# Ledger of designs, part 21: VHH binders against Dermatopontin (DPT)

Target 1, 183 residues: Dermatopontin (DPT), of Sus scrofa (Pig) (p45846)
Amino acid sequence: QYGDYGYPYQQYHDYSDDGWVNLNRQGFSYQCPHGQVVVAVRSIFNKKEGSDRQWNYACMPTPQSLGEPSECWWEEINRAGMEWYQTCSNNGLVAGFQSRYFESVLDREWQFYCCRYSKRCPYSCWMTTEYPGHYGEEMDMISYNYDYYMRGATTTFSAVERDRQWKFIMCRMTDYDCEFANV
Short names: E, the ipSAE of ESMFold2; O, the ipSAE of OpenDDE; V2, 0.75 times the mean of E and O plus 0.25 times the DockQ between their complexes.

## First folded at step 13 (VHH; framework vhh_7xy4_2)

Design t3 (from p2 with I100W V105R; at its last look DockQ between E and O 0.34; V2 from the best seeds 0.00; counts 0 for: unsure alone 63.0 < 65)
Fold by OpenDDE, look of step 13:
Structure t3 (fold): chain B 183 residues (1-183), chain A 123 residues (1-123)
Amino acid sequence: as target 1 above (183 residues)
Amino acid sequence: QLQLVESGGGLVQPGGSLRLSCAASGFTFSSDAMAWVRQPHGKGLEYIATISGSGGDTYYSDSVKGRFTISRDNAKNTLYLQMNSLKPEDTAMYYCAKRWTIFGRTIEYFDSKGQGTQVTVSS
């Protein structure tokens, strides 16, 4: 059901004053503190370092109305070199990222760490604009709406630029338990 | 462990005054910018005032500028909001909020708020 991972789950230290979770060409595993979800993503591209990106994340506590996360898990891997679309299963919210760099394709694979909050359902979902706006540019996505949570993302990959653009899927969550296990 | 507890709300007539307090614990209060936000019934959260960690800088929304004053006592880990010349449109749940800093930047966002204190302005 959920992906089996070939690399260890490891929280990396900050490698820059900006709190990058990885060095170029290296994998990383980032998880929000318990009861928090990802609300911001920052990244810089380095062409010389394998056309790779350093990543930084910010988390925010979910509102009390959502309660405590009932379960958390790692989603299936989104393979390097491929364009993909993925949302957290079971109406989960993105609470972390895991990634491994592949030199052969100059790209990364990705996994979401997801947390479910009772039986709350997403609604009023939308996709952000592309981040970065252009390949090679710095990425800086911050959710400024407290009511929206990251459910997942879709990405495109340029074989020419050797970079990815992201659209994040943002949703509201019901303040009640719904009957749908996975919307 | 972070905790914000608002108090001081109540019912007041138009033109009246209230002073809200927020007791903060579980973090280094003086290092963080704090804010007051409010939420009218059926509406979204509205930022109304922000104060820097040191208290040297204050910012207000246009809706409350000139009427409200945000202040803090770092020795007491307490945030205040003096509300004067209250209007019916000021009726809302008022929250003390810890301002959010991410990626080395202080953003007009907050990562925590209390349970709130209700302010009702009515004749």
Scores: ipSAE 0.134, ipTM 0.521, lowest interface PAE 1.9, mean pLDDT 87
Fold by ESMFold2, look of step 13:
Structure t3 (fold): chain B 183 residues (1-183), chain A 123 residues (1-123)
Amino acid sequence: as target 1 above (183 residues)
Amino acid sequence: QLQLVESGGGLVQPGGSLRLSCAASGFTFSSDAMAWVRQPHGKGLEYIATISGSGGDTYYSDSVKGRFTISRDNAKNTLYLQMNSLKPEDTAMYYCAKRWTIFGRTIEYFDSKGQGTQVTVSS
């Protein structure tokens, strides 16, 4: 609707279609649709709008041979202001993210949404390069490989830059049941 | 669950023909582009043919152009690959794939660890 109180473009769109799940310093919770996992992470850094990031994610269905997820959960919180390394427990795959901003530390806490696929186990794991390559840069990570899945991340925090660099942990999954509950 | 089930592979002599089928379910088949992908044993993936959702637009790699025909029957939710003038170089596991878009980029969804359908061309 037009008028003297015109609506900005962002107010008329589903943010999932416009590409960002959060406003600056806003908490958010993102889950892939059932049976899908995160295969892409995009982020922009807004220095002038609070020195925080807006995030977006994309998902794809897991391969048919992996089956349906048997259990999904939010992993334990990774506290703001800390360098951390986390993978989903119970051999889970990352199927979402949630985050809250804390002004006391000028940083975010993070949780993964994790889904377990029967008794399949990760193997042949590797880490991506740093995203962003330098603090303040855009992130545009698309890492869907037909055999690799996001298992978690490690991240380094800079209080001076008020930003983080990320490496995502990517693993293959067995095509047979394995004896380990978490690898 | 999204499912793509390949069939119609087998052992054929050089110069022979096969028709592969892919039964699709769990999505609106007629709205999505589809593709055939093959993987020779111990080699990388090769994208060989694509077809638009309506069936009006097709593309073929140079390795199969003129010999293979991709088609679809949207009433039966089935994708086809007619393979003529088969060569030993066509020996591979064949998979059908659904187009998927991530941040404006197009990739193929398929199960590279799935059964697929094996095509073996030998004397």
Scores: ipSAE 0.553, ipTM 0.762, lowest interface PAE 1.2, mean pLDDT 85
ESMFold2 (binder alone), look of step 13: mean pLDDT 78; pTM 0.782

Design t4 (from p2 with D32H I100W V105R S112R; at its last look DockQ between E and O 0.15; V2 from the best seeds 0.00; counts 0 for: pae E 2.5 > 2, unsure alone 64.9 < 65, placed apart)
Fold by ESMFold2, look of step 13:
Structure t4 (fold): chain B 183 residues (1-183), chain A 123 residues (1-123)
Amino acid sequence: as target 1 above (183 residues)
Amino acid sequence: QLQLVESGGGLVQPGGSLRLSCAASGFTFSSHAMAWVRQPHGKGLEYIATISGSGGDTYYSDSVKGRFTISRDNAKNTLYLQMNSLKPEDTAMYYCAKRWTIFGRTIEYFDRKGQGTQVTVSS
């Protein structure tokens, strides 16, 4: 299938230059369109321009079998200068990110935008490998299997490198309503 | 929300024909390549046919080439699979898939938890 004809002329050229959500050290707020969730995270590290990252995200519409989208919210802030682990409360799925840079700590704070889908529950959860694999490298995490949804992330901060590595928490969701969060 | 609804499956004798349909919604249908995927009971997935967004370019796996025809009606947001000269080995659950490009990579989506449409070829 790698050799498929499809839409080949458009899909490969210069895609990384369009849609960066921030300039270096600039704050940003990114939300998927309603009824969509984050399925890809891309980032570049700019050491020459202040040792920060520019981010890009991609969203996909959720399948109808996941149930109706209901409420969405910004999750609790993960403060700059700390390593942290967070999932969306109330079995929410990640549908966006926002972040601010703080020069006093040379790092960013982070929040997830989370959306609930009916009363579905996560199961078969796993964490990705580290992104990037080494500090300062480009980051390119794409979900090739839409049966898994991003529930959150964990991240570590290097004061020496002025950079973070991320692992994303990916789960399947039930095709029936459940009574409890994280069943 | 993205929805792909397959129909047109059923029981048929060897050598018979069926026409599958896939109703699509929740995205700009004409902007995306589409595919048909099948899964025989207890076996792996097989991507059997693809069609470009315009409908001008098609691909078929060797197992179905010359017997199956993929087509689309962009005015009706509908994908089709005409299946001729059916064989017992064509017995499977059939799903339509949306093809998507993210950061220059091709991703295929179909709802494995959806209904699909069953095709059974037996004498």
Scores: ipSAE 0.336, ipTM 0.639, lowest interface PAE 2.5, mean pLDDT 84
Fold by OpenDDE, look of step 13:
Structure t4 (fold): chain B 183 residues (1-183), chain A 123 residues (1-123)
Amino acid sequence: as target 1 above (183 residues)
Amino acid sequence: QLQLVESGGGLVQPGGSLRLSCAASGFTFSSHAMAWVRQPHGKGLEYIATISGSGGDTYYSDSVKGRFTISRDNAKNTLYLQMNSLKPEDTAMYYCAKRWTIFGRTIEYFDRKGQGTQVTVSS
């Protein structure tokens, strides 16, 4: 169970949770532990290193009420150099990322790892602001609302800046099984 | 698989003492800050104490400062709350909470709490 209470921010360094999942120009595959979904994304841009980004992710256990994931899979690839919109199919939640860097376009392709929880349906979906706020900037997205889960993202790519901006699609999930296989 | 199981609650008279325990499993206990939160009936959750992963740093709310002591035994994956000089106002469900650490930062949220143990202070 989760709790949300206004408590002063305490900066405590835990290096185990501060590691980048990749080096610049390096591909990576990140998956949350079983029963967890992605709730935070951090990234830094390096122009000198192929205009690429290092990435870090944080996961959170899903509420007990949501149950255990019933199925997990890798979603279709979003190609480098292209702007794309994608949500997990079958009402899945984002539980990981896979990416490969392409020198020819100075960009990455992306693939979601998705997990479905019974027949729960998303609702009240919204898109976050752009991350990073400006091309070349550090990206730090943390979902502070326990009731919302990452369903996917939409991205834009600047051919000039050779960087990509993200808007994450956040949704609530029903506390009951719905009849819709993919909303 | 992450579990937090509180124990040690009960009925106590004002001025009395209780010692709560929390058995943690399913994660690297020593790598995470832990907290005790409480919820009086009909009221919201309240952070009352936090302890760093190593146990070197502790924080208390003003409401319990000087009376409560948070501690941990990382070898036993156990969190403790020693409650002294208990007051009726301390009556609440007490929860062990795993503080949320993201990107090396312990934030103001917790990502998991137990089922709680009831503490009732009454004459």
Scores: ipSAE 0.250, ipTM 0.600, lowest interface PAE 1.5, mean pLDDT 89
ESMFold2 (binder alone), look of step 13: mean pLDDT 79; pTM 0.805

Design t5 (from s1 with I100W; at its last look DockQ between E and O 0.15; V2 from the best seeds 0.00; counts 0 for: placed apart)
Fold by OpenDDE, look of step 13:
Formats: structure tokens, C-alpha cells, sequence
Structure t5 (fold): chain B 183 residues (1-183), chain A 123 residues (1-123)
């Protein structure tokens, strides 16, 4: 019902700007609408503005087979200046981001907003390539396989470039409740 | 709150015509490309027609090209599909679909469709 493949026509630019969720050096809190998860992440780097990034996100409703989210929560904070690996606990899916900029390290801390869907379990998980491809570049990650959901991410931070690269953890979800509370 | 409600389906003989309508609400209709997709019984979804937000550009699958016409009235938030020269192969559930736009880019997916209207072409 959602995210179905369309005809392979040429992509048209819609000049309606979704807008950035933040300005440089500012914190932000983004949450998908209820029953939606993050499927795309866009970011632009600005060296002059504290080597910071503006961020934008896109969400998509989860299929009816997953049902309604049973609970949502903010995950543990990932500290600025640190490289980290994190997935939503309790088999949750990423449904938002919270971030705060730290001038002292020219970096941001990050926090996932996670939503759990019954007792569904992730499987066939994989990590995306680095986003951005190179430090300082624009980041544009769109999930084109809507059977996969963002479970989390791993990031690296360059103290030289003062930028962070992301690999997103994408997983399928079972269409049944599993016995594992946190895979 | 996004809603797409199809209407106009029915039973028609081969060679006949039908006009489908889709009432859209819950989003800025004119800012989004819209599409018609259909699903024959027991088969997958088929993308058959797309129209740009302004209505200036239309696209058709080969299966319906020359026979079907997609149009829209942005003032009425309504999408149309004029179906002429209908064939038994056109029998399907027809859905109005909202084209997905991500980061200001229209992509080849749709993020929403209605409940559909059944079109049956039979002698």
C-alpha cells in the first residue's frame, strides 16, 4: 500500500523544498509521524559554520502487516567526538533523530527515536556504504527497498575533516511475532 | 489524514468506455504528481499512467497508451482516468496513487493509494 514501485519514468524535480530540520550549530529533534519510519537522510556540510551539517529526513508509513507501533522511545545518546555503533533496542525501528551541536569538538551528539512493532524481529540486516561518500560532501541516502527498515547506524568521525560518516543498518522485519526481545 | 477515494468503476463491454475519478485530500494536491495503477486479480500492481502536479506532463504504459487519458483538476483536488476502447485485459482493481516526493525530488514510487475501484471488461 505504501512505497510501491512505480513506472520507471524520468525523475522530475519538485522544487517544493522539504526544508532542513536545523540550522548549523543548532540542535534539533525530528520525529516521523505516528506509524512511520525514516527511509531517507539528507545532509549538507558547511565548513564555515563550525564544520556542521544541516539535516533533512523523509519518513514512510510501515506496511499494515507490521501493525501499529506498540511503543516508541528515545534511545541512549551517542556522544559527540566519538565513533559509535547503535541499533534500536527491543527490535525497534528508527523513527526519528535528535541531535545537539558541540562547539568544543565541532561535532554533534546523536539520539535515535525508536519505535517497536509488536514483537517483530529484524533479519537479513546489512550496512549501507558510507554517507557521505567523502567527508565534506553532501549526504543523500534513500532506501529504495521498502522491505528494509533502518534499525540504526554506525558512524566514524574525522578529527581532521571535522565531519562524520554514516553507515545505516537496514533490516527486514518478520511478519510474525518472534521470541527474541532484542536481536 | 491523507485520503484517496476512487470512483467510476463498473462493468463494461469490450470497446466501451469508463471514466474514473479520484478525490484527494489531506495534502497539497497540485504539488504532487499523481498516478493510476491497476491490479488484476491474482496479479501484481501495474503502473499505467502518471501526471505531473501541474498537469503539464503525462506518461502512459504501453498497455494503455492511446486508449487511456490521465488528467487532473487541481481546483477540485480530483484525478481522472478516461478509459476508452476497453479490453478484457483491462479488468482490474484501479487505484489512484500519490507519487512519492523525497527531498524535493519526485521518485518513481508512490507513497499512498486509495481503496480502489473495480473495472470489469466482459462481453
Amino acid sequence: as target 1 above (183 residues)
Amino acid sequence: QLQLVESGGGLVQPGGSLRLSCAASGFTFSSHAMAWVRQPHGKGLEYIATISGSGGDTYYSDSVKGRFTISRDNAKNTLYLQMNSLKPEDTAMYYCAKRWTIFGREIEYFDSKGQGTQVTVSS
Scores: ipSAE 0.225, ipTM 0.587, lowest interface PAE 1.6, mean pLDDT 89
Fold by ESMFold2, look of step 13:
Structure t5 (fold): chain B 183 residues (1-183), chain A 123 residues (1-123)
Amino acid sequence: as target 1 above (183 residues)
Amino acid sequence: QLQLVESGGGLVQPGGSLRLSCAASGFTFSSHAMAWVRQPHGKGLEYIATISGSGGDTYYSDSVKGRFTISRDNAKNTLYLQMNSLKPEDTAMYYCAKRWTIFGREIEYFDSKGQGTQVTVSS
């Protein structure tokens, strides 16, 4: 019997996968293919030289009922060394990540790649558990719960651990056009 | 664009039969495993059956084993579900799904807000 799809299943790690988007302390820019959104985030922590993470992402096509994206953009920068909360403006869905490492703070700044889907609006939003569960641990988040989409994240930075914990913001999207403001 | 379109549902008496179809486009159909998933009213999604890209391997949940048959026609890009000996508990919205692998985990891709195809088993 199969269980629910799209819920995170965090016990699997595959460090032999060569799909990491960055080397240690390397900046990167990742975009899902057109018409796809981010549904998984994987990361490993390396404490050897000022601490950093290698990242990987996976994408899936949005369903036909959501249609094609009308506009995509990079959101405003979230500065390194700070705790922050951000969702895609203009009811956008997360379709990528961009990041640079700063040796002065031993941390990264972040931007979301966001795509708008016509006049559809987010609703019934919730936040994942923290990833990783403990600082320094590997992160292996798959968040595909049919009809839920990543809208953004909140994250805390620990200066002593030189690491971040993340909670991702997941929302449903209406199946009708609406005039509601960004969540 | 990737599309999955279900059809063939309807109202049927207990013990009856129905055949569901799923027209697929926007990907190389024969290269991917396909599945059927159902959602009874007010309940969660239930996985029903899977078929390999070639059609050589099939798998069924215990709830439908022996009564339902999954098949595909790769020349027509079409997935089928033959449903025999239908019971009232088979009443649900049915969706076809494409298997998708993310970091070594299998996920079913389908449009949960799409039309699906309704199967109602009632006297």
Scores: ipSAE 0.516, ipTM 0.722, lowest interface PAE 1.4, mean pLDDT 85
ESMFold2 (binder alone), look of step 13: mean pLDDT 79; pTM 0.800

Design t6 (from p2 with D32Y V105R S112L; at its last look DockQ between E and O 0.13; V2 from the best seeds 0.00; counts 0 for: pae E 2.4 > 2, placed apart)
Fold by OpenDDE, look of step 13:
Structure t6 (fold): chain B 183 residues (1-183), chain A 123 residues (1-123)
Amino acid sequence: as target 1 above (183 residues)
Amino acid sequence: QLQLVESGGGLVQPGGSLRLSCAASGFTFSSYAMAWVRQPHGKGLEYIATISGSGGDTYYSDSVKGRFTISRDNAKNTLYLQMNSLKPEDTAMYYCAKRITIFGRTIEYFDLKGQGTQVTVSS
């Protein structure tokens, strides 16, 4: 029901959302506040600064139907220089990011912070288009549908461009506990 | 400390009018777009009107366009919904909602809504 109310996309400048969680070549650890999950990812590329990216994230509270997160954890690290596919284990939702820059490969390793909400299961999952659209471009991904949550991502890395493209895995979550521990 | 309190609901006959108010507190009211959402019994939430922080821009769902008017008084931290030509289909719990801006964009999310005020349109 959420997602099509006939309201056009409008930009209202908010300076508070123009920040970055990191400087180029530096690691960072970002976690959503308790009971919130990541709904937006923004990034800019800087070739001169080690072909690295600055990142920013936005979090949103999960609806009451999901209840409180039952547990949160850090997933396995996705190594720099490698292409990877990862979703939160145990039907978790992405609630943060951790990353470290590696000068030797001009790339970053990545780690998801995941939160599980009872025994809810993901369904109707899909992958977004590539972000950024082209290597070197700004990345701006916002989940516009309140019912979809980020479960993970898959990335490709260009050794030539020294940049990554992301596809985010977005899923709905059941409003009931399911029998599957990890879908 | 964040709070929205709706008022002005009630029983009205078809064709009648109501004016809803929403008192906001705990945040910089003028910095956020606000919305009215409604929920008919047994149905989901529906966005019906949105107004920018400054009040310069308003948007309406097709279901209420031409009949409802959203406005705000930032000096009073109050949001309004003037409802004219009410129909039985307008019967619902009406909520004031604080819209969320992400990366300078107002999105469909809201992070705060009130307890609601009931509007019943019946002959």
Scores: ipSAE 0.203, ipTM 0.562, lowest interface PAE 1.9, mean pLDDT 89
Fold by ESMFold2, look of step 13:
Structure t6 (fold): chain B 183 residues (1-183), chain A 123 residues (1-123)
Amino acid sequence: as target 1 above (183 residues)
Amino acid sequence: QLQLVESGGGLVQPGGSLRLSCAASGFTFSSYAMAWVRQPHGKGLEYIATISGSGGDTYYSDSVKGRFTISRDNAKNTLYLQMNSLKPEDTAMYYCAKRITIFGRTIEYFDLKGQGTQVTVSS
């Protein structure tokens, strides 16, 4: 990457697009390439454009010890106008985001794109600090911190600012078969 | 898929030499800058050296400059660290890392769950 920046196809595999996935008020659907998970979230706030945000994301391949995803799905919707907490069901990892904007509430509904890695379980989970750190600020979160994966998020908001702060739920995944026997 | 496997560590007397190797797989090795990092026992990670994808540019921390040489063989997908004039403070677990850029920030990817290679300098 350094000094070898002239190889565009390799940049496609490891670098995120540094543009925005949506215009203000625009719905969007973002998925990591197959076998990759979200490791970074960037957002900018524009109060004059519906108190909304533009978003971007970056992805990284999972390590070999985690294997390949066995299935992927869009998780249950988190409705606009609500504070919420959600993780991917079935031990899934976040591999994308989908959102629609609603002018009537100046807010968005959200879905995670989740991918399951069979025989691996989350553990040692924690929440990030709030992003953005103050309402209305740019959000620039990179959560690549070795052996941690995004499992979901929780949000809170200011009714006056009509903006949300996010905390992302980060967990390790086992490197051994953790499936529970049915007894 | 992506794997970085370190080897070549061992026990050595002060002033001795070792050569570490890192076998890379699961990505186009020549397209990425690589680095060596180390973790002394009970301490945080420490940057040692970086080499560009082509091998044309190298950088060293002050703690190892003049004593260590980073190199790579892109035909063998292998990264090297020649360590000369070893000191007790060089005692650490050594890891090789792939360097990537996300949102304009440089991130060093390595598998902390990997074995690394232990270097011990003691008399």
Scores: ipSAE 0.332, ipTM 0.604, lowest interface PAE 2.4, mean pLDDT 84
ESMFold2 (binder alone), look of step 13: mean pLDDT 81; pTM 0.823

## First folded at step 15 (VHH; framework vhh_7xy4_2)

Design u1 (from p2 with D32H V105Y S112R; at its last look DockQ between E and O 0.65; V2 from the best seeds 0.00; counts 0 for: pae E 2.3 > 2)
Fold by OpenDDE, look of step 15:
Structure u1 (fold): chain B 183 residues (1-183), chain A 123 residues (1-123)
Amino acid sequence: as target 1 above (183 residues)
Amino acid sequence: QLQLVESGGGLVQPGGSLRLSCAASGFTFSSHAMAWVRQPHGKGLEYIATISGSGGDTYYSDSVKGRFTISRDNAKNTLYLQMNSLKPEDTAMYYCAKRITIFGYTIEYFDRKGQGTQVTVSS
């Protein structure tokens, strides 16, 4: 779980004009700016529009100590209608998302955009709670702890609700290069 | 490229004073509220002070209220923390942070790794 960072913050939920990266039933490809990783995911569900979701993402620069990304790539596609677990290969961090909608299953396939930072290794990994908390609900996942980075996610699909719940895999990264190619 | 570089920390005796500085770059400094946070060794982060972009509004945690003063010089892109009447419990790594808004959530960005300035209060 997130540590007690002690930062005061304010929260409000405005989903009306949130700069969604997609329209319902449409594919999208989102990439963080260079040197940034995904730190927040927002989504709203629309039952009438094919039981689909609109998505939005927020990125933040990685710490200077982490350096510049050494390489970035797209991971393998996770198929629609299926549950899956995936982390970025080569100890990469999630720096984007790609998705397309499939009418046949009223679901989306997903692909991570990952960036590796030298030979840093993840540690102290944990999974977030389920997002959304319930099928059909809006979701806001925000990483408030800047020591943790999104390494991947696991998700379940409800054939009844035609919606997905997500758990994001959050990890710390070493401040030194390690010998492990993919932890 | 956003950068926050803290300085001014050191070793002082109880009752002493220090003035911390934070040099900011890579963003419009005056458009963002800034904050100071601290982390004692082996403990979690603690919010201690916030100042609005214009500098007109300041907020303090109870632990430092009356002793610490947060200020800023927008012309110099610098954030300050005047610390008076220092106590041993003020010993910590001090970080400056920039407020940001993500999906309507106001949070603070900081580079915890490789940054900060150490303040040690000891007799």
Scores: ipSAE 0.259, ipTM 0.602, lowest interface PAE 1.5, mean pLDDT 88
Fold by ESMFold2, look of step 15:
Structure u1 (fold): chain B 183 residues (1-183), chain A 123 residues (1-123)
Amino acid sequence: as target 1 above (183 residues)
Amino acid sequence: QLQLVESGGGLVQPGGSLRLSCAASGFTFSSHAMAWVRQPHGKGLEYIATISGSGGDTYYSDSVKGRFTISRDNAKNTLYLQMNSLKPEDTAMYYCAKRITIFGYTIEYFDRKGQGTQVTVSS
């Protein structure tokens, strides 16, 4: 997380937000508006409703220095019942999520919506801590530094809690053309 | 597309004055608080002044309080910073920022790699 705030900034977290993109067990497809990327992920866990989660997302425009996306696509599927690690191909940034629930495994399959920004390349990448911090908890991942962009995620799974912890992969993007098609 | 364009920087002698402007577009300007931030070369960001959407409430860091005045013209979608009694320590790249709320958290958005406006205070 880059940047210091020069004055005290009170952050109020409102747990009464009811803007979820899905009901329990419901499949969903969420895309940021064109030219925007995901900057926040929120979720709550419902043990009694199929050990599933409701999700919400927030998007922000990319800065002018990054420009407009040159192409966008749905990345390959991450199957339900598996732990996985995935980044957007072709140096893409995460601009959405798609998911379907499967009762046979009490779990979801996942896809990222990815957008490439010309020949900009990711660098200075890091992974967040676990979200949620403990299985079954609410999660709020918010990127306060608009110099870092979500590239993907990795997940781990608890068979006892029937829940996943996520680590999001965050990278800076070059301000010059990079010769690599994918980093 | 959200855009914030800073201008009005330049070279000035200690004790002098400058007026910075920020032209805003791509959002409802009057519905958002705005801020000025600065970054001296090779140093971290300093958030120096904030103004409410209506313009009725302001905040200043101790480093600029009494010398700088933040204001806005909502009819022109423009943010201002009047800088008086300038010191060499005020030398920095200046950016304007939009305050937004995401999931009940308030953050300041600006393009850290954007144009900005350079203020240089030297003899």
Scores: ipSAE 0.371, ipTM 0.653, lowest interface PAE 2.3, mean pLDDT 85
ESMFold2 (binder alone), look of step 15: mean pLDDT 81; pTM 0.820

